# Ledger of designs, part 36: VH-VL binders against Putative inactive neutral ceramidase B (ASAH2B)

Target 1, 165 residues: Putative inactive neutral ceramidase B (ASAH2B), of Homo sapiens (Human) (p0c7u1)
Amino acid sequence: MRQHRQFMDRTHYLLTFSSSETLLRLLLRIVDRAPKGRTFGDVLQPAKPEYRVGEVAEVIFVGANPKNSVQNQTHQTFLTVEKYEATSTSWQIVCNDASWETRFYWHKGLLGLSNATVEWHIPDTAQPGIYRIRYFGHNRKQDILKPAVILSFEGTSPAFEVVTI
Below, E stands for the ipSAE of ESMFold2; O stands for the ipSAE of OpenDDE; V2 stands for 0.75 times the mean of E and O plus 0.25 times the DockQ between their complexes.

## First folded at step 16 (VH-VL; framework fv_modakafusp)

Design w6 (from z5 with heavy chain D59R E62Q Y101W D103E, light chain E55Q; at its last look DockQ between E and O 0.50; V2 from the best seeds 0.00; counts 0 for: pae E 6.9 > 2)
Fold by ESMFold2, look of step 16:
Structure w6 (fold): chain C 165 residues (1-165), chain A 118 residues (1-118), chain B 107 residues (1-107)
Amino acid sequence: as target 1 above (165 residues)
Amino acid sequence: EVQLVQSGAEVKKPGATVKISCKVSGYTFTSYYMNWVQQAPGKGLEWMGWINPDSGDTRVAQKFQGRVTITADTSTDTAYMELSSLRSEDTAVYYCARSEWYEWFDPWGQGTTVTVSS
Amino acid sequence: DIQMTQSPSSLSASVGDRVTITCKASQSIRNYVDWYQQKPGKAPKLLIYDASNLQTGVPSRFSGSGSGTDFTFTISSLQPEDIATYYCQQYDYLPLTFGGGTKVEIK
């Protein structure tokens, strides 16, 4: 199966600092934060309301550094594409980050901000129906003088429709 | 004391390219996003896109895809917006505006008038 | 795209009048609305952020309210220096979108 295509910036840390402002900037380079008024996993750009097979659905989430998920003991996926099944009134996973038709991109922002882009390249065999895209990540939180903590989070897109006509 | 100073007015022919600069002072250039906004004569404001000056990552609104290039030069603390294949409807005032992310455009540059005439 | 429908497009009022401008979003955007003032020949200036919070240095006669889809901007007592065009802007989803603007003049 095709693995993640992940874009990463190198982060350079200062070896010397002399003030609380300098320390704060260094901490912001090694931790994750969400924009004011948002939380990790919030949707920044929903998918279009409707797609035909063969098109690409794209969702953008408030993200965190994907390296934080490396310590996941359960081998958690970074993303799922889910289809609503009316008969069971539930969402069924139809593909994940290991699937050829999905792509995951991480875009490092300023001072601990970032976003995650999830693409679903809708196969010509996709069933018509109602779908959503979910993103699963981990953010690194570091308070001054405390151990770093890695916290899980998830995001869920608004539903969208896939049609063949 | 935060200031965004834009380059001067431009007059261009259809099909040409214009590149507008926005030089910043009074803050750390790489700590904020820079946005570009178009205002056609007698019209409202329209967001064109943004750049993260630290990484160089950009987002351009769909209307401007393929014609707009947004860049930043961290050695001179200057953001640029380049609009190619100019048309008469691109006649407008163009603003740069600072934001933390998507929100709170503050401050704005003074604006750069671009006139496209044949 | 989220459409921001701003009303009215223009108005004229007397000094001292209460002025109300509305902005309606095509879908819920919570309280993620900013309001800008653009005086003739000048760049826009942020007045109200997050629907209701006054930006530093902005006179208290300006206010904002609303959430969801319906937002209101008010000038409690219009002053001569308030001649400007006012814009709402949503920042809940990309692309960022502005209302069409409201031109405020003094009779």
Scores: ipSAE 0.036, ipTM 0.634, lowest interface PAE 6.9, mean pLDDT 84
Fold by OpenDDE, look of step 16:
Structure w6 (fold): chain C 165 residues (1-165), chain A 118 residues (1-118), chain B 107 residues (1-107)
Amino acid sequence: as target 1 above (165 residues)
Amino acid sequence: EVQLVQSGAEVKKPGATVKISCKVSGYTFTSYYMNWVQQAPGKGLEWMGWINPDSGDTRVAQKFQGRVTITADTSTDTAYMELSSLRSEDTAVYYCARSEWYEWFDPWGQGTTVTVSS
Amino acid sequence: DIQMTQSPSSLSASVGDRVTITCKASQSIRNYVDWYQQKPGKAPKLLIYDASNLQTGVPSRFSGSGSGTDFTFTISSLQPEDIATYYCQQYDYLPLTFGGGTKVEIK
């Protein structure tokens, strides 16, 4: 089992709820939602087309509550940074959520909406090439009078280039 | 009726900070995002950022990162945009605009003119 | 960032003319485009959302179409009160971006 880095939920510091709102939120078991016309894992902000080593690549995804992943782990990591290998014509994982170079932030939106922000602090030793960032999550779906179901999803950023200069 | 009412015109010197407000009425403040848009004289519209008044989560366009702070006061149903280190190029009309997440802007505030001059 | 290339930058037409404005996105943005009207000295006003939906209260002479990268805004019969600058906007990706605007005047 892979160790997971702690994700940051900054909403706890900013949320001020009245007692009534808190009770309502408690009563309303928050179902994860995706924005209109979107689905979980969709890219909301792609990485820049090109980064230099030492820079920070950032991708924002349509997210879901990270707590859902504890209940049903299809994936053992919230994120991967992958490099394309021309020789094998495959993507190779170079980092995951346990890596020191990555950051995972979950931001709570309105009425079940949320996004996941993945940062990759590109090390100076990173090899030039084509990279991508992937996000793995679980969304809570609940139909009326039915038990909640946890579904897995994944997102993949467009590819971006890392250069040394 | 849904209304966004912004604070009055500002005149500032270079290097100063300006804070403009956008008071809402006619809808639940915490149910929509509040966006800020810059429009330089005779120029187009440029998105500056938004805030989720419910969570306080903000996004700021790269151009304005480090200089713009967006806040919301749910007790007064008012959003704020603070722009620091003002320069002449910051002379513009600034609009607040309501939106759902990743959706269209409606309605807009009446705009706040900020003039930066030595 | 998504670039919204709007054309033309300005146009002059007669009352009753058909006016067409185009907006081209640097990449596919599905139908997440809206159109705004801004009259001189006033705030922008939403006319079209999701590429083709007319906002409530907006005259039917305004319309929009398109998907992917190519979007079109149309005034079927230009009226004197339509003198304004029109802007397209995408909201598929952050940062949100606007077209450069089209100034519409009456001959």
Scores: ipSAE 0.054, ipTM 0.718, lowest interface PAE 2.9, mean pLDDT 90
ESMFold2 (binder alone), look of step 16: mean pLDDT 93; pTM 0.938

Design w7 (from z5 with heavy chain D59K E62Q E100Y; at its last look DockQ between E and O 0.06; V2 from the best seeds 0.00; counts 0 for: pae E 12.9 > 2, placed apart)
Fold by OpenDDE, look of step 16:
Structure w7 (fold): chain C 165 residues (1-165), chain A 118 residues (1-118), chain B 107 residues (1-107)
Amino acid sequence: as target 1 above (165 residues)
Amino acid sequence: EVQLVQSGAEVKKPGATVKISCKVSGYTFTSYYMNWVQQAPGKGLEWMGWINPDSGDTKVAQKFQGRVTITADTSTDTAYMELSSLRSEDTAVYYCARSYYYDWFDPWGQGTTVTVSS
Amino acid sequence: DIQMTQSPSSLSASVGDRVTITCKASQSIRNYVDWYQQKPGKAPKLLIYDASNLETGVPSRFSGSGSGTDFTFTISSLQPEDIATYYCQQYDYLPLTFGGGTKVEIK
């Protein structure tokens, strides 16, 4: 997996050694949240319907902290770029997060909210066709006095076309 | 649309084992827990246990410990509940139901009737 | 285990009547109480979650309230389509537990 860029909230908390502070730290342990009415992996900003080779396709997803995926290997990549193959009626992976053509950015918001941005720098050699971008992550849920759990999720962009001319 | 579709009715002899399936669609299988609930004829609802399909972690109610095995197949988005050493009192409708860990159950499968008779 | 004592076990009321069902937890719990409706031969359906939140698409005549050990489910104006058995559930502690159910009939 490639190193992702994090744009995190730089808020620093004053640390105390009181028991109440310990509890507060426990409570403040970052629990991933999705916006109201949405779930993890939802598309916040789809790609454009059409791109030319050499352009950059971008999709923004409801995200979760990437560190959750370090301990959970349900998916081996944060993202895939997939091309539709009419002959097999299936989507074929053409890029993942290890590809030079892709970028993954995690943007930490407030109160556990975050976005994941996937960029695909469409190479000049890309074949024309129908493509999509997928995002794979893990969200952390923890209720007070309950064990934390890590759940996996995925998001899929609407399809978009890549043209050479 | 989120759907939970369970396998069909089962008729078993005492001492036998039954395995019920619950296939999901419309959401990421590994993003929610799958619960199993028993309802004997004319009786109330009883939680049997749950599974985290992502990790495979399970919890089973004490009443069913030793007889119930809950599993999940992420390749087919299907959860399973296996009940062994069947007794007549195991005759019931069994439901799968989705939850986000410690949360409400929604949606529910349509239920699977299991009849245990000599 | 947390026992959810639901009452009454059954009731019969007229169309338009106010119906109230209660669940008492054996110990104080958070607002992690849900209410389900089950019609004959059908799977339960979520109506109220977290004690007082109406599930999307559920008629406004249904409501829930409560805290600590006492939780209440209310149908403000009973309708013929409300004939069903209703269940409370707590999910604050394992094992998850349901009330005994309340069968609601129309006179």
Scores: ipSAE 0.042, ipTM 0.703, lowest interface PAE 3.3, mean pLDDT 89
Fold by ESMFold2, look of step 16:
Structure w7 (fold): chain C 165 residues (1-165), chain A 118 residues (1-118), chain B 107 residues (1-107)
Amino acid sequence: as target 1 above (165 residues)
Amino acid sequence: EVQLVQSGAEVKKPGATVKISCKVSGYTFTSYYMNWVQQAPGKGLEWMGWINPDSGDTKVAQKFQGRVTITADTSTDTAYMELSSLRSEDTAVYYCARSYYYDWFDPWGQGTTVTVSS
Amino acid sequence: DIQMTQSPSSLSASVGDRVTITCKASQSIRNYVDWYQQKPGKAPKLLIYDASNLETGVPSRFSGSGSGTDFTFTISSLQPEDIATYYCQQYDYLPLTFGGGTKVEIK
């Protein structure tokens, strides 16, 4: 959890860390839920259709507790920013959650609801083109009389364009 | 900048109905719950209920069941609270307040004064 | 329904005094308590959430503590602009419920 603290500074919910064991016990009591009619990774707020270099692209997804991803041994990243390359007809990752120009914020609601906000601070050197933002998470599910399970999910923003000045 | 702007003050007779609006700006209306809170003159705050504007699901506190209808219009980003069969004890300021799901309220609307008198 | 018993209902204190307000829940609500300030003629304003976390822009003289059933809100050094009514509210169970409020005045 400490390794992701700087990416989560804008949460409306932050338990005091008088003890890391105390925080862990509180987090283990939290199951994830999606809003009615939605699933984990659904886009709640898309990016604008177009940005100029130097602007901030923002996408909000139906989220889940990022601790679940840290505990999952196959977890690789929370987010990617991808550019479409017409020559290969494929999306290429241009940065991820380890990049200084991205921000990841998790906002916890009541009863297991949450969302994830991804910001991409578009560098002045960004190439013009078609981009998208993806979010990768894990939700914790607990049905009555069943073991808890950790399930992976992903969300993908609608594409948007980046142009120069 | 997030704002909740409520409709203006109303004076009503007992037995009438009042419908208060709360128009939002500065955030995605369907991503947050909208709550309604009553405050009688010189009294404390009382939660009336909420709506999830995305699904239309509502909860209404038992005290107000049968008299309160909470709705949302996503085409105008406006929540509504309708209180019917007004009584003199319904004289109060009514607030809308945003919550992230079932969490704390921030921000609040400016309040709408409803006066019920004969 | 969870009853939130807030005390005192009113108090008068001098500038610089420590002010303490309590809320007791009728059953455990963990740490899901927030505190609001309401100045005359204005809407309530969130000061503290999750029992002890200060909202952005709230002066550090305000604090909260507690868990379970017993919660405390403190103004460490009362200022003239702190004249207001303060409310606790629980959000662990529906219906959401408020304490009765504490009117704070300067004497």
Scores: ipSAE 0.006, ipTM 0.459, lowest interface PAE 12.9, mean pLDDT 83
ESMFold2 (binder alone), look of step 16: mean pLDDT 94; pTM 0.947

Design w8 (from z5 with heavy chain D59T E62Q E100L D103E; at its last look DockQ between E and O 0.29; V2 from the best seeds 0.00; counts 0 for: pae E 9.0 > 2)
Fold by ESMFold2, look of step 16:
Structure w8 (fold): chain C 165 residues (1-165), chain A 118 residues (1-118), chain B 107 residues (1-107)
Amino acid sequence: as target 1 above (165 residues)
Amino acid sequence: EVQLVQSGAEVKKPGATVKISCKVSGYTFTSYYMNWVQQAPGKGLEWMGWINPDSGDTTVAQKFQGRVTITADTSTDTAYMELSSLRSEDTAVYYCARSLYYEWFDPWGQGTTVTVSS
Amino acid sequence: DIQMTQSPSSLSASVGDRVTITCKASQSIRNYVDWYQQKPGKAPKLLIYDASNLETGVPSRFSGSGSGTDFTFTISSLQPEDIATYYCQQYDYLPLTFGGGTKVEIK
């Protein structure tokens, strides 16, 4: 049997009890969940291997409600676009979610599941090179009879190339 | 019993549009994703995309971008897939299929045959 | 896109024979493979999920195994009602992709 099917079957059983039904419904509305065998920030759809300037790079991640991050004082950005610099053998941030060429979309799914889509509208002035896209978020976890916990997570796309021609 | 019932077969000319319905019963329509799958003659199954009926959010596979529109009507518990600018290669059986996320397609609709001929 | 290379494309076997079908993914997809049976004129039916788990009501002659890139589906003793096309399908990455199918016939 499937994990979510068993949970749904239990939910049906609990919905025959009015007060427990209300509490269960409330908890399911505020909790973030990742699919079986996945974790928050996992890449669901990678960028293409190569882009030209003017194209849009898109990555889809397992997401969580962005309100968890907005309320967190240590949260800096939902995304970065990073370029590999061979001279320093390191990744350098080129832009973030405040940049006019990026888009961050959160797509609420069912029962705490969600996706985060990151777009980078590659400017004509972008330097050729090797890039990656990262996603930063926070998920809300609720254990029975305990306070909710907000946990940070990151996702990193496979690298891709940007060319001018 | 959970059921997905699709609209009937269609015969179309190249350049036309087809809209296929998938009416659900036996479960809460907004609790599951609805997927669309193409099966061309002599070919395998190909995922076209999906919709979250609660939010209306869709994802369409790149092969079908620009020609496929997936919608849902929560007042009638019916999902729709519209394919425009039909080509002969679009001759296929089209299925709707329920999933919890991207997995566990169960059940499937009975299929809708679309024939595109000059 | 993840390519699911399914083999053979068709096979013919006698009642009682062991039938083996393979799928190879173009990259690791862990155990995120489902197997479907499709009889002529009918919608696909889920037989095996997560590479190796039998769906409710599926006869025990069906089995699956594998992880990573290599997956195997087996019918231990072919029956007349098993005439169908069988598909693997990965769900680790978008877009969701199916193998090309294996048509199983009885001699």
Scores: ipSAE 0.011, ipTM 0.559, lowest interface PAE 9.0, mean pLDDT 84
Fold by OpenDDE, look of step 16:
Structure w8 (fold): chain C 165 residues (1-165), chain A 118 residues (1-118), chain B 107 residues (1-107)
Amino acid sequence: as target 1 above (165 residues)
Amino acid sequence: EVQLVQSGAEVKKPGATVKISCKVSGYTFTSYYMNWVQQAPGKGLEWMGWINPDSGDTTVAQKFQGRVTITADTSTDTAYMELSSLRSEDTAVYYCARSLYYEWFDPWGQGTTVTVSS
Amino acid sequence: DIQMTQSPSSLSASVGDRVTITCKASQSIRNYVDWYQQKPGKAPKLLIYDASNLETGVPSRFSGSGSGTDFTFTISSLQPEDIATYYCQQYDYLPLTFGGGTKVEIK
């Protein structure tokens, strides 16, 4: 797995916290949370229906802390770009998180919420067709008086078309 | 009581920049997102973007990208929305509104009227 | 983007009448729809969240229903104080989007 890119807080130095709050944040291990009615891997922003080669496809998922995936290697990659093959009626992986044309950004939200953004910089040599983006992660669950559990999840974008110029 | 209090009305010329504030009270500022919504006269509501005051993470609607900057000052529990390169069509009431992550807006600020005229 | 097609754009009804407003989403958005009331010169006020949940303090004559693509907002018995513009909103996908609004007047 490639290292994920974290959101860089532009206002980091402007944020002030009390010593007690800072200590509390340090002491509390944040549990991953999904928005109400949603689950990890849900698509928050789908890709556009169509892209041309040279463009950047982007999908935003309900995410979880990438560190969880380091501790639990259920999945070999944070993401895949897959192309539909009509002959085999199957999806074929064309890129993963180790590919140069993909980017994985994790954006930390409030109270354990987070987004995972996957970018696919569509190469000029990409073959026209139907594609999708998938996200693979792990969420940390902590029930009251129970040990933390790491659970795997996955998300799949709606399909989108890539066309040539 | 949870309250969002916005800055006063603004009158600007085309090409100028306006910065409006939204000061919160009655809740932990960094526990909720702050949204901004535009409403042109006699028109509907349009979401402009939001900020996570805790991280500074912002999301801006495509329509406003490049012209809108959303910021937050946790020391004063105040969110800001700056709109540059003002146009006549930017004449509107702008609202701040509190939300949890991808949830409903409650409560709303009282709105700030921005008038852009030559 | 998710298009929220709200109808009608305006309506006039008598006190006590049943009023129904509809929002149709361009794609399925589960139940992630809110309804707001906006009186003239005032900020919007949340009435219904998650399609069918009445916000605390909101009169029971207001209700909402729907899931997927079709959502309805209902005032069971229109009151004079209900004169306002009503908006639906989806929060399933970014960007967050509102319906066009429905202006409700009394005859």
Scores: ipSAE 0.021, ipTM 0.642, lowest interface PAE 5.1, mean pLDDT 88
ESMFold2 (binder alone), look of step 16: mean pLDDT 93; pTM 0.939

## First folded at step 17 (VH-VL; framework fv_modakafusp)

Design v1 (from w3 with heavy chain D54E, light chain E55Q; at its last look DockQ between E and O 0.40; V2 from the best seeds 0.00; counts 0 for: pae E 7.3 > 2)
Fold by ESMFold2, look of step 17:
Structure v1 (fold): chain C 165 residues (1-165), chain A 118 residues (1-118), chain B 107 residues (1-107)
Amino acid sequence: as target 1 above (165 residues)
Amino acid sequence: EVQLVQSGAEVKKPGATVKISCKVSGYTFTSYYMNWVQQAPGKGLEWMGWINPESGDTRVAQKFQGRVTITADTSTDTAYMELSSLRSEDTAVYYCARSEYYEWFDPWGQGTTVTVSS
Amino acid sequence: DIQMTQSPSSLSASVGDRVTITCKASQSIRNYVDWYQQKPGKAPKLLIYDASNLQTGVPSRFSGSGSGTDFTFTISSLQPEDIATYYCQQYDYLPLTFGGGTKVEIK
């Protein structure tokens, strides 16, 4: 109820002067909205704790319309798969959305809600180790009586393990 | 007055298919998700899946994959859940429930009792 | 999947008693818990959302608290009309999962 009440409070002022719920619904079709209490890029479904090579790792994030990224980005990827390297204590990118083994799906939701599904089809050549999946996007934000803006965001999955057998 | 009205009770034989309807009134059907929940006798509530009525996209919980089909007809503002290859453990009450996303199931339909017996 | 372990599975109490029900999540789910009441023969009804917020029209004797993995639902003074089964539900991660339920009866 807080999310609906907060959304209603922001748009109630506009709705009152427009006298039309349909106008607000149309505006929400062109902007992005995160579910109450969440932010864009939040993980909705983490990967399983462990995978074998040949399996598919799937993560679902709170998403935004990918057209926002195309219009305002020149070289940024939508996703990365990263492996933890203990020797350097850092995450190394092993593939991105241009890789054959990854897939990015955007699922349009209701009234500006959406989610992004990232799949990593783990190749048989994948090294065993600790991995994570990241999502990079842009949301279109519309405050009442202000021009729309495009904002970047990112999400990071909990780590998971890949084993060779 | 928001209402979710489900189809009536069903008695089915093992191996049959049941299709339960959930007709919406009092709100814009395509503005909310529709969920289905199973409650077996003497057991708790179990989420079966949801549908986005605008796009037709669905998600079905893994336990029910392969036997459950969730659909929506926006011309009649009605959601459907079809359960195939019925067996005795499918005897349950089935609810539809509205949500804004994954949260706040409100309201619920009145429930549809499905009894599977020979 | 996130398991919601609800306790107790049933209880009997007298009118006026304080009733406490707990849910434990198998991992942190922040405050993304709803509580539902289901009276015999009826559909569930949302009582508490986001762990602690009272739904419109719900009596003030109902309350909820908790964050992370441990959540509590309380009826401050049990009334005869509160005889029902109560369920917690998490919505932080898919798939959505419910607790096993707590049946509340009058002694």
Scores: ipSAE 0.036, ipTM 0.627, lowest interface PAE 7.3, mean pLDDT 84
Fold by OpenDDE, look of step 17:
Structure v1 (fold): chain C 165 residues (1-165), chain A 118 residues (1-118), chain B 107 residues (1-107)
Amino acid sequence: as target 1 above (165 residues)
Amino acid sequence: EVQLVQSGAEVKKPGATVKISCKVSGYTFTSYYMNWVQQAPGKGLEWMGWINPESGDTRVAQKFQGRVTITADTSTDTAYMELSSLRSEDTAVYYCARSEYYEWFDPWGQGTTVTVSS
Amino acid sequence: DIQMTQSPSSLSASVGDRVTITCKASQSIRNYVDWYQQKPGKAPKLLIYDASNLQTGVPSRFSGSGSGTDFTFTISSLQPEDIATYYCQQYDYLPLTFGGGTKVEIK
């Protein structure tokens, strides 16, 4: 599994917080959080319904800290681009996070929230068809008086079409 | 009390750049996202983008990409929205609005009127 | 992008009337819809969040319902101070998008 392409949040500030906010931040520093009513891997921004070769497909997922995946070295990639094969009625992986055509960006949010952006730079040689983008991550969970656990999750974009020029 | 106070009205020529501010008080600036919303005269609301003041991470709507820059100064608890290459269509009231990640906007700034005219 | 089709664009009703505004999403957005009130010359104000939750301090005559694609905002008894334009907003997908607004007037 390759390292992510970019961590967007590398800025540090010294600020004064209320006691309650400080405690909340302290708790959420350790634990990944999904937005209310959402879960890790949920799609926040789907790809466009159609792309032409040479364009960039982008999907944004509810993410978790990539560090969790690095520390828990599952042989699972951060992402896949998959093409639907009508003959086998199955999805076939055409790219992963090691592919030159893909980009993975982790955007750190507030209070343990984050999103993951997957880009697929559709090569000119890409075959027309139906594609999807998947995201694989790990979230850190810690219950009160329990050790932290790392849980795996996955997200799948709606399908989109790639057409030739 | 949570307050978002925006800078005053601006009158600009086409092609100019405007930078409006949104100073916050009553809450921890870096604990919430700051959104910007455009409202042309007599028209509806349009989300422009947001910033995470803690990290500086921004997201800008496609319509405004390339012309909008959103920044935050944590030392002054102030968010900024800069719009360049102004055109008449940019004449509007611009609002800052606080939100938690992917949640509702509350509260809103009082709005800043930007008029673009020759 | 998610299109939020809001209807009607305008309405006029009498004090005490029940007012209903509808917002239809171009695709399912679960319950991630907010409703805002904007009085003339003022900034929008949050009234309803997550489709049906009344914001603190908002009068109980305001309510919201819906999930999936169809959402409804209701004023059970229209008051003079309710003259405003109301907007729905979705936040299930980026970019965040608003309905076209409904101008509410008193007869």
Scores: ipSAE 0.018, ipTM 0.623, lowest interface PAE 7.1, mean pLDDT 88
ESMFold2 (binder alone), look of step 17: mean pLDDT 93; pTM 0.939

